# Designs tried in a protein design chat: VH-VL binders against Uncharacterized protein ycf53 (ycf53). Part 6

Target 1, 237 residues: Uncharacterized protein ycf53 (ycf53), of Cyanidium caldarium (Red alga) (o19887)
Amino acid sequence: MNRIRFISLILNLDSCDSNIQEYSRLAYVHDLNKLMDENFVSLLLIILKLAKNSKRLQPTYHNVYLFNLLKSYALSEIDGYVLGHFSRGFVNTLMHYKNAQYETLESLLSANNFFEANKFTQQILLELAGEQSKQRNWMYFTDVHSINHQSVSDLNHLWELYSQGNFGFSIQKRIWISVNKNWKKFWKKIGWINSNSKWLKYPGEFMWAVNAPPGHLPLFNQLRGVYVLEFIFDYYL

## First folded at step 1 (VH-VL)

Design d2 (framework fv_diridavumab)
Fold by ESMFold2-Fast, scan of step 1:
Structure d2 (fold): chain C 237 residues (1-237), chain A 120 residues (1-120), chain B 111 residues (1-111)
Amino acid sequence: as target 1 above (237 residues)
Amino acid sequence: EVQLVESGAEVKKPGSSVKVSCKASGGTFSSYAISWVRQAPGQGPEWMGGIIPIFGTAKYAPKFQGRVTITADDFAGTVYMELSSLRSEDTAMYYCARESDYGDYGMDVWGKGTTVTVSS
Amino acid sequence: QSVLTQPPSVSAAPGQKVTISCSGSSSNIGNNYVSWYQQLPGTAPKLLIYDNNKRPSGIPDRFSGSKSGTSATLGITGLQTGDEANYYCGTWDSSLSAGYVFGGGTKLTVL
């Protein structure tokens, strides 16, 4: 792929979801490494900064992957200046979330600290359920109705983008439906129970890494019962 | 399935403290809150408090606020309840119980109970 | 002492039907799901009913629950001698620093 085509793909300038699916992670890294020099790194960072103001770029996990790689190649003072414009988080900046909790979640996800990201996601959901749930430090089933669709969507989007599509509520829902809503088959597919149908011991037996089974994270049933998770799947996703 | 295994019986002097443990066996604490419930001889159950291990934050019943501390060791799969400034009326059976995975906030898995006797 | 009020005792013969009431307020039963627990002598409480009217796996359909306003009812039909136990209602209380609350209990005697 030449630089112009690569830039077009990165900026989603033509309906790129189908085209992006043609790129495996390996091919994407290979092409990026072939094109990397200091001038091209600086150019891509400038383009991402300009895209922030146009609201043209809806972030994809390929954009997140690229941004993380560019940080490792950024050596110049100019590169550092441009990266400073994304100091509050790449996705948070592009989406204009203006939410300090989402900034914290993104920093954890960007650092591949999935354990703390999982814990923090549960805390955000509890707070979004309302002041009564937060004061009780517990989410009632009825309180989940007070969480708006956009907040669940935003949290899901962050998890998807920082896991190359491997994690998030949406992939968990997709797997749940694929097993005809059979909870035991669902838990087995996402790796929450082992081959003997025994629950994994939290936290040590869970995989806190991107190569875990699809849908392994976040651990949502930590917030009380399979019915809350079912409601999230059916109502919010 | 999951069983909750509580520590052994305790005999304590008034004014002392007692710490009771609750460990998951045959499964995990997983996603649900663990509650501590006591029952004095001839009386009904009384909720003392609970903890969601992943948050590490405990909620206490008003009657016990300031005297009870509930903690979790996520790596050991164990929840603890410590009650201080013991008096004779603290003599009771102390249960740990897991919140129901049916989504009702009821308690579906109970330990066998730990007897705590406070006598001089 | 108990926030939720239950009758102290009920009795009936084998094969008969009994109901046990549980009365609270808007901050507990009125706003929250009610559970019912059975306690046989020398044992921990056992969950009989959750979500006002649902049974866990293994609980006979002789046990039923209902809720209306700030009151809940446990119904037991076809009484057996093995049903002789203490019965407790329970729910969350959303008021001032309150948590989970139990009823005072009802002793069921099968005559």
Scores: ipSAE 0.000, ipTM 0.434, lowest interface PAE 15.9, mean pLDDT 77

Design d3 (framework fv_diridavumab)
Fold by ESMFold2-Fast, scan of step 1:
Structure d3 (fold): chain C 237 residues (1-237), chain A 123 residues (1-123), chain B 111 residues (1-111)
Amino acid sequence: as target 1 above (237 residues)
Amino acid sequence: EVQLVESGAEVKKPGSSVKVSCKASGGTFSSYAISWVRQAPGQGPEWMGGIIPIFDTAKYAPKFQGRVTITADDFAGTVYMELSSLRSEDTAMYYCARSEGYDFWSGYYMDVWGKGTTVTVSS
Amino acid sequence: QSVLTQPPSVSAAPGQKVTISCSGSSSNIGNNYVSWYQQLPGTAPKLLIYDNDKRPSGIPDRFSGSKSGTSATLGITGLQTGDEANYYCGTWDSSLSAGYVFGGGTKLTVL
């Protein structure tokens, strides 16, 4: 009866059940393959479309993971038709962002193209900080006051949802707090420095995959990194 | 001990460009930012910009933005500063200097300096 | 001229104490750490003080730094003839129109 549990999880019918969240983290990937067949794929896509129309579905990383995985199993004409309803991106569609940059970011994240997603995230943040910041190709501490809290939250949500909760400013903040705001311990824990406290060489030594250390991505503007990250952690998240 | 070795003196005509190099010896660029600072005869030092070689990310002083380009050859351990559209007022000693850190803002200071490269812009 | 204001010159006799001031604004000294650099004739600047009041290895304790509000000071006690040099303060300017900035410099003459 695991199909019923997965359907309930996708529909987010029981948002109060913390056991569902725990199960999705530990068992989802392993168990899902046992349930997948052509008819079940089509059924799940139709259910996601109907849930979108009823506004009952709030995106979670298990919803996003399932949707991204279903695209690889889509074989029928009905699957293609249903996927067309999410052509702007699954999360973008559900959250009604209506922002071409968020559509592009979601496309990159959906493809597991974390390297380009990281570069694009930096460009969005520079643009949000203002034209002067973009022309300089980095932010001053004062520029960060120009960044809308909701925009940072939206970018974080996309990173969190497409990384099984492993990436995003929110996870970086939680790790930073867990080391008593010690920057060196933070950088070591998220894998930005090695055991000898040396910065990893960009881009080759960084891990551009979901199995990187928690909080490893996105990278933030290192020239002002601690000040801008601290401001985002303390004021925007 | 780390030393910064700068390229030799240059004599350039107005309107041309100059490219000065700075090479680290005895150390690595993995934990360092490299700045370029110039000093005209009888004047104080003026920060032009800097780079964090491992991130290939440069920052420029507003006065020089559009005329200066700072790049790094991390493999060779060399940083370059190119200044274009040279004028007589660009005649100066050009220093590269190292800073420990991962942030040009916080606690940034220059602890190791090259000996300087003289650039003369002739008429 | 310079964003950071220093007296152009200061003088004292050997063994005396001298203080060099550096004045800025909230966007530079007020919000950032201050460094001091010593420059002997014909040489590159040498880091003397960093993070307002800290000395690099090899710098004697007769050199000290302090910061209050938007101003910083360099103190030199037990003056020696070898201290005759130009002294520059430096800090980040966090405004949109600047990066690292140096003071105009103070020429110390040991009489």
Scores: ipSAE 0.000, ipTM 0.420, lowest interface PAE 17.3, mean pLDDT 78

Design d4 (framework fv_diridavumab)
Fold by ESMFold2-Fast, scan of step 1:
Structure d4 (fold): chain C 237 residues (1-237), chain A 119 residues (1-119), chain B 111 residues (1-111)
Amino acid sequence: as target 1 above (237 residues)
Amino acid sequence: EVQLVESGAEVKKPGSSVKVSCKASGGTFSDYAISWVRQAPGQGPEWMGGIIPIFGTAKYAPKFQGRVTITADDFAGTVYMELSSLRSEDTAMYYCAREGSYYDYMDVWGKGTTVTVSS
Amino acid sequence: QSVLTQPPSVSAAPGQKVTISCSGSSSNIGNDYVSWYQQLPGTAPKLLIYDNNKRPSGIPDRFSGSKSGTSATLGITGLQTGDEANYYCGTWDSSLDAGYVFGGGTKLTVL
């Protein structure tokens, strides 16, 4: 792919939504990296700013990947100025999230710090479940009714976008359904148990990287049963 | 067939700590949470806390928060409960019990470990 | 001052039926499944009923459970001398004083 086609893809100028879905993650990463130089980085940052101002920029995982790549290559004062428009986080800025904790979560995810992002996600869920859940430091399954639908959707969206579609509650739900809601097969597919059906030891045996099995993160380490996860799958996603 | 084998009886002085172990025999903890439950003489059972081995995270009853620590070595098939700052009122039988991950009931119990706190 | 309230004792003759009640609140029995445990003298508790009304393998059908609102009931029919034990209800509590909670226990005497 060439530079003009990448610009069109980012801006959806040629109705390329289905083409983006079919473009493999590895091919996108490879082609985009091949095109990176100082001038193209600055150009793309300006294009992102203009697309944001005209309300044409969408928080897709392709655009999140692009933005993170551009941040790693940005060197000039003008690049820094443009990046300043996204200081609250790329997704937080585009979605106008009002919850300041999502800025911290996005910062962790953008740094590929999945271990701390997982820990912080559990903290956010406890706080959303209510004051009693926060004080006892674990979520009782009925407390999930206190979590508003939009908050679960927002958290899921952040995990999906910063994992190139590999992580999040929605990915976990899709896998759960694919095994006919069989919990043991689900846990095996997302890599929480090994081939001997033995649970991975937290935290050292889990994979805190984007190339972990699909649905591997986030963990539900605050729950004694799977009812809350089942409720999230059935009612919030 | 799974059995839970607990460590032997302990006699401790006030102010000391006790650490009780619970080992799975004939199976593993892999699909289960493990709870610690104590029972003082003439009293009913009292839940102290539990651990989900996959996460390595323990949750404690408020009465014991800050004084009890529950840990797991899932690979060795062993769960531990350590109770610090012992008082005479901590004299009790201490049980480990296996809990199904979805059902949240205690289906397999150890025989219990007697802990006596006296000077 | 147990969170779940049970009668301290109940008595019946062999062959009779007995019912043991367990009363809680919306934060425990009202919110979660109830289990029942049998404890023979000098032994660990044994799971008798789970999920309000289900029996583990090996538990005779003369033991039954039910739940209505914030109360649960254990029923035992065809009483035998070997049923003489303490019986405890148990469930999860969603309140600030959270965790698994047991009833105060009921001593069944079979005379």
Scores: ipSAE 0.005, ipTM 0.512, lowest interface PAE 10.7, mean pLDDT 81

Design d5 (framework fv_diridavumab)
Fold by ESMFold2-Fast, scan of step 1:
Structure d5 (fold): chain C 237 residues (1-237), chain A 122 residues (1-122), chain B 111 residues (1-111)
Amino acid sequence: as target 1 above (237 residues)
Amino acid sequence: EVQLVESGAEVKKPGSSVKVSCKASGGTFSSYAISWVRQAPGQGPEWMGGIIPIFGTAKYAPKFQGRVTITADDFAGTVYMELSSLRSEDTAMYYCARGDSYSSGWYEMDVWGKGTTVTVSS
Amino acid sequence: QSVLTQPPSVSAAPGQKVTISCSGSSSNIGNNYVSWYQQLPGTAPKLLIYDNNKRPSGIPDRFSGSKSGTSATLGITGLQTGDEANYYCGTWDSSLSAGYVFGGGTKLTVL
């Protein structure tokens, strides 16, 4: 039963569900840890090979988690499969992203290096906003109009998939709406201000780990105040 | 509408330090850049440094690096500028000024305080 | 000496047009937006122009700004006696890590 459920999760390629419930996540981890042995790993590699050849090819949080876990096993067939089929990154390969910087971002996210992933995300946004934004290392409000909708969606998707649905612009937008667009309540819910309503000091007081509050990352360090963030939420997401 | 209020005038001896505060009336500094600008008698304005509280890091003009420290108490809507090792040439009007959301740059200064006088004399 | 160069003084009669120049380099004016500030005697500076050519609310359209390459210009048409003041350009300087820089200032005298 456990193996059947696990196979069902990995083959659910049509689901891009941004909401993972704690119960489902814990059950998935329990089943995976319980069933890991050489034969089970070989079965998972076969299932991933079949999934890659599917015309649907839509990654899920469970697919990403499984892929990262398989890479942790010191089996030459896993290394050979990853190198042969997913050298550009799991999500980059399945989504056919055409931007080499997204490969670097995915590498950082897959390593749980959220600090560098955040810095690199801001760098990508500055480049997408235009040459002048990149040179001055921050974004004018008007520069955000230069970023195409698909690029913001792609960046958001990478953050969601590598955080079990905990991080991303779309998660931040949902929380913002849930507090009736009240900025102070929003900042507090995503952990950007403390209980005394004081901003956390960058970088040391922020939490660079997947167990941070929902919506905690990515930061908007190069964005100017609430207006650019509001524009991103209303226009791009 | 936000107004900026600097702390009162100060008279200091050479070699001492001065700490000036800037308080926002009608808001906080969380989404703004706050600059400290001084103007000596008969001279033009001189940017000393500024802070964007949400980034937690201040920027300083090279002339003042090592002598000036800019900090923020974002919750109360107050920012501070401390200048150490005072000299007679530090006698000036000291202004705080904010960068506003309707400009495209962080440090364009649309709202200014009235200024506070710091006099350095023996 | 300032990084941004302005003429020390300009003068014109009421009703006339005057222009004030501000010259810099690629690291400041060339790559960044320019602002202009008016300072009346005994007062704090007041923002006249931001983002090269935009006016804050309450600034009359007699004041205009422009930028070409590494130079910026403030234009004042229909001069009034109340326009007599010091005028400063300002911009971010990327090369020095110095942050914001002001011009040396121009005293406008309305004859």
Scores: ipSAE 0.000, ipTM 0.399, lowest interface PAE 19.9, mean pLDDT 76

Design d6 (framework fv_diridavumab)
Fold by ESMFold2-Fast, scan of step 1:
Structure d6 (fold): chain C 237 residues (1-237), chain A 123 residues (1-123), chain B 111 residues (1-111)
Amino acid sequence: as target 1 above (237 residues)
Amino acid sequence: EVQLVESGAEVKKPGSSVKVSCKASGGTFSSYAISWVRQAPGQGPEWMGGIIPILGTAKYAPKFQGRVTITADDFAGTVYMELSSLRSEDTAMYYCARDLEYSGYDYYYMDVWGKGTTVTVSS
Amino acid sequence: QSVLTQPPSVSAAPGQKVTISCSGSSSNIGNDYVSWYQQLPGTAPKLLIYENNKRPSGIPDRFSGSKSGTSATLGITGLQTGDEANYYCGTWDSSLSAGYVFGGGTKLTVL
């Protein structure tokens, strides 16, 4: 793969040009992982700078993957200015979220600390639902109406981008619809119940890794009853 | 579709410096490399160096190392070539040309050329 | 120093075939891809062949390239008067001259 073509495709992955998007994003991720040397680290830094300065402010999961790789392999040899610019989080900076809670969530997701990211996501949802939900540590069906649409979308976007599209509320909604809104089939498909329809024991029986079943995370152990989850799917996504 | 637009002709005294600019039009400047090639009257082309604007990485021909500087304005989409300590032998047409990279920036070829900038060194 | 050697001139009649040679060493043609450029009087060079034998879009199949060892050849069939030009080979040189190098050029005359 030539590097100019690679940069062009990464920057244009969000375009509607089907020819550009036909090249598998997975193939590019594989190529990057194979060719991690000082020249490639330099290339990653420039790709990130261009992504930051482009009119396309929507990051892709490839942009997120590149940033995560850069943090892992390049700290001693890379441009401190770039890392300094993204000290608040890559996605938070590009999307202009400017929210300290989202910065913390992104930090946890970027470290693949899905257990703490899940716990923190539930705390954010409870706080967004209101002070009463936060204090009792679970959400009544009336509390979900207090959560604004954009906040749910922002949280979902972070989960999708840091899981290669495997996690997030939108993934869960698509699976729920694919089983005709059958709750037991949904829970089985995302791995929350076993073959005997018994709930997995939190936290030890759940899978805190990106290779878990699609839609496995985030959990809704602080959401009581199907109404809250149904409202999130129908109203916010 | 892509065109390269070079700055206007220059007349310089021996010992001075000249700076020529090259702007991309009709395409994305940041997705390719730019070479600088000169041609003295009645002579063949001579590669001076090149730059990958998005990397900021320049490579220079040994003959020009120390006298030539190739830079890119990542923000404005312009590439510059500055040649110092000018001699009468530097009188030439100076071209910028687009390089498409086939593999890892190891090899270059020039598929789109600017019209050239005449630089005359005389006293 | 002439790094890549070309004949100074070649000539043929319209409709005929010519070949232009380009001779180098193991550090350039022997180790890297060869390109060919056409230059009409008063114009910038134009890419005819890249990566030894590939044509850019818009270049007729009358133009062909080949490489063997440390030498490359540009072939032109069905010569036309519009083919009168200087032709240059070019390649990367990995030796002490580390950079892109052009041949001395060949003037093609079509009578």
Scores: ipSAE 0.000, ipTM 0.404, lowest interface PAE 14.3, mean pLDDT 75

Design d7 (framework fv_diridavumab)
Fold by ESMFold2-Fast, scan of step 1:
Structure d7 (fold): chain C 237 residues (1-237), chain A 118 residues (1-118), chain B 111 residues (1-111)
Amino acid sequence: as target 1 above (237 residues)
Amino acid sequence: EVQLVESGAEVKKPGSSVKVSCKASGGTFSSYAISWVRQAPGQGPEWMGGIIPIFGTAKYAPKFQGRVTITADDFAGTVYMELSSLRSEDTAMYYCARHDYEYYMDVWGKGTTVTVSS
Amino acid sequence: QSVLTQPPSVSAAPGQKVTISCSGSSSNIGYNYVSWYQQLPGTAPKLLIYDNNKRPSGIPDRFSGSKSGTSATLGITGLQTGDEANYYCGTWDDSLSAGYVFGGGTKLTVL
């Protein structure tokens, strides 16, 4: 892949290109890192500024990865731009999210701190589930239309974007459906249980990196967690 | 095939505490959810609480909230249940049991007798 | 009292059939899987039925389960003297705390 092609990806000009669908996460990361130097970094910053100012910049996983990579370079122009325009987070800013918890989650994800991001996500989900459990039984969860489904969707979107489509509840749901809603096959496929159907030991046996199996994160390995996951898959997604 | 081995019988005075252990056979760590269930003489089983050892998260039945603590030792494959402020009504058999995917208890320990007497 | 209601006793002769009922509410049996446990004198409970109607390996097909609405039933056919035991239903309760609840138990006497 060449520089012009990456610029097209950044500007979302190739969203319908079949070649993008064939372009694996690992190939994108490899090729982008190979082309990165200080001159190209400066050019990409200019392109991102132009895209944002023209309201064309979209929070795709390609743009999220690129933005996160640019932040790793010790250039004052990047630091100034990020502080001035993306202080709340790249995705939070572009999606106009207005939630301090999303800002905290995005900060953890952008630092590739998947362990803490997982803990924080579990905390939010447990609080949401615990609040519902105190007030309602199973039937009311299915029937209540005042539940903020958008919150679960937004959390999922952050996980998808910062994992290049490898993590998130939507990815987990897709895998669950692909194994005919069989929980044991699902857990094996996303790497939560081993070949002997035993859950992996937390935290050491789980993979806290983007190269983990699809759907590996976020975890929901709580007592009654399958109950909550089924509810999320059937009602929130 | 895993077996759950419970600690020996206890005789305690009112107001004291008791700590019962449940160990996976062979010392192997169990990654399943583990519950504690008690049964008083002539009564049915009563769920006290449970833990997922791999995550360290415990949940307690309302009747025991504030008196029971369930913990796990990941390295030894042992789960503990500590019950404080003992009363004569706490005299019972105490079982640990494994949950297969949180729905049912498929493997049970043989039980630990706890007697509370003055 | 127990949250789930069972008859305290049932009896029948060898070779006969019995059914044991378990009644609850929408927060427990209504939407959750029901399990049945057998307890022989002096032993720990043993899983007989899980997921309403499934048997673990080693449990004879004489034991069966079913669920309808907020009630579940355990069926035992071809009764044998070795079936004499206490039988308990169990399920999760979604009200207030996600706790596991048992029935009060049914003592089966094989005459």
Scores: ipSAE 0.005, ipTM 0.480, lowest interface PAE 11.0, mean pLDDT 78

Design d8 (framework fv_diridavumab)
Fold by ESMFold2-Fast, scan of step 1:
Order: C-alpha cells, then structure tokens, then sequence
Structure d8 (fold): chain C 237 residues (1-237), chain A 123 residues (1-123), chain B 111 residues (1-111)
C-alpha cells in the first residue's frame, strides 16, 4: 500500500471486499512502516479531523482497521488526537451511539479481545431484553421482543467493522440463508460443530481470533434452542 | 481430578428458603457448566437448572422457575442454589453435577457429581 | 411424570445379558445425545454412557449404549451382583419448556 491508497481507504473512497480481507490485513501491517513518519501522521490527523467535522466520514472495514493501526504507533500526537476527538471510540463517535456499554464493547473489539467482547455482548443483550431477562441471567423466548431493532443493528455493526466483515449477526444470517435455514449445516459452516456434528466445548474449542470461520462470533448466550437467534435473523436483520 | 463438595445437611421450616453450595476442587472450574439435580426419597432424579459459571448464565426447569436461583462465584470456584417458599415436597437430596458447558451441553453427560445435600422441610 | 419412559424393573442371572430401554420423542432423544447413569443405594448417580454409545474412562466395556430414532438402549453383558442398581437415561430436550430430562428409572435385580 502507498500514501494515496491509505488516505483513500481511511476516507471511505475505496470499496470493502471480504474476499481479500485477510490478504489486506497482512499487507497493511507490512506496509505501514514504509509510510508512517511524523509528517504523514500529522497530515492524516488533520484529514481525519476535517472529514469528521464535515459529517461525511463513515466507518468501514478498512478505515476502522487502519485507524486502529495508526493508534498502535507510540506517538504523543496520535494519543492526544484520539483522546480529544475519538475518546468514545472511532465507530461510536462517527455513528453517534448513545450507549456507554457500546464504548466498552468497542474498546474490547479494537484490542482484538474477542473472548471478553463476546461475553460483554451477551450481557448487553440480556439488559436490552429487559429486567426479567437480566435478573434470571438468560433470555426467555418472549424477552427477545423487548429488544429494539436499532440496538441489535448497532451491536452487529461493531462486530462487523472490527472483524473486517468476518463476524456479526448479519454475517451469521447470510450464512444461515445460504444453507436454506438448515441449522445443522449453519452450525457446521460457522464452526460451532465439528465434522462429526459434535458441538464444540466453550470456551477452549472456539476460535477467539479474527481468522476464525466467517460467522463464528459472536456466540449467543443460550444453552439450547434456536428461537432467539432465529427471531433476530428473521425480524431484526 | 475435579471433585464437587456440597454444603452440609439442612432442616428448614415450610415457607423458608434454603441455599446450598457446591465447591469445585481440583481442575478448572469454568471448563464445564454445573447443574443442580434433586432426588426425593424413593424417586428418580429431577433436573432443576444449571449455570455456566464464567458467564453467570443460568437456565431453570419450568417447574422451578420463579422459586430457584442459581448463582456462581467463579473466583471462589463455588456455585449456589437457592430454593424459596419451601414445602414438605421439597424434602430431597440435592446434588450438584458437572455438565458440558454452553453449546456443547448435550454432548456429554453429568460426569462428576457431588455427594448430595439432604434438605428436610418439616415443622 | 417422567418425559422419558423406562421399564420399572428388569432381572437376570449372573453372567447373563440384560437390556434397558428408554423411549422419548423427537424433541429429546430424537434430536439429542443420550446418557446413562447408574445409582447404587445411598450414592450419587454415576455416568456410564454419554453421547449415545461412549464410555467414560473407568467404565467396563460390558456396558454399551445405542440409539435408534426416539429410543435408546443400555446393554449390560456378563452381569455381576455389583450391577444391582437403579439405571436412568437422560438427555436434553430441545423444546422451549424443557431443559435436561431423566427417565423414570429401571431397577436391575441380579438374581
């Protein structure tokens, strides 16, 4: 990658393509050290600030990833800029999310801490399902009706963006439809059951990394039954 | 090898509540879900509910929904079962048992059992 | 009543073979894995079979399990007096109102 390509991707002037996302991720890491000096970083921060202020900057798989890599450089200018303009998180700031828990979720996702992000996502869903779900600490099938569509969409968007399109309820729904809504084929395809149709044991047999099978995460915090996930697929996505 | 150690026998009056503990010793506590199973004198075992300690997620059998609460202290390696509004029919042996966790729950049986806690409900 | 039906008792002589059946429905045995438990008087249940036909370490190979449709079977060969116990099948029920369910139990008497 070059400086023009980097600026194009951050400003959402390029398309996202899931077919090349793993290659792109590896290339970004390799190429950043060739591009990133203090002068270029200063220019990028000015460009990002102007794009944010114009309200035309939207989060994408590429710009979320690149912004996270930008933050990995130990430069005080970057730290000051992020604290001043993106303290709530890149996606939370651009999307104007109004839920403090989404800020915590974004922090976990940006750190590639998918295990804690999954656990925290389940906690958010239980709280959104209402007081009864929260008190019994699992979602009864009628409680899913209490979760508003926008909240599911917001959680899904965070998972998609921080996984380069590999994770999220929308990704899971797409796969589910691709197997004609056959639950067993779906579970095989997202890696929740193995080739012998045996369920993976939580947490040790699951992959807590972005290179897991598409749709592998987030898990839905249910011991058995598919009603809640089916409802989310059919009505919320 | 993991062992489950349950709290001592309880004698309770009707209308009161009882809280039984189950402590895992040896091995990793969070590897498996913990179920509570009761057995009334001369009867077969009856599943009350279970919890995945690392998530704090509990599921209850319909018969006990509203009367039973299962909680976990993952750092202490202890799971608790509290049953309220006790009646004489709640007199039973109460077992905790290790089950497969989360999405693997149907894969394995309850492979490690506590010795049981006798709960007697009488006036 | 129990959701899974077992014969209340079976009996056989030492050295013989016995089978214990467990019948359910599509929401439990039909779509889930069956386990079998042995309970000696005054003790907690002990897992004999999981995943329809697998034995935990330490369980003799004379204990076997099988599943066909909505029914499961526990087989015990080479019966010994120490096998006198109650035997329970168990499985998850996939319906929204269930959870884990046990059979009513079968008392095995070794004559």
Amino acid sequence: as target 1 above (237 residues)
Amino acid sequence: EVQLVESGAEVKKPGSSVKVSCKASGGTFSDYAISWVRQAPGQGPEWMGGIIPIFGTAKYAPKFQGRVTITADDFAGTVYMELSSLRSEDTAMYYCARTPDYWGSEYYGMDVWGKGTTVTVSS
Amino acid sequence: QSVLTQPPSVSAAPGQKVTISCSGSSSNIGNNYVSWYQQLPGTAPKLLIYDNNKRPSGIPDRFSGSKSGTSATLGITGLQTGDEANYYCGTWDSSLSAGYVFGGGTKLTVL
Scores: ipSAE 0.000, ipTM 0.454, lowest interface PAE 11.4, mean pLDDT 78

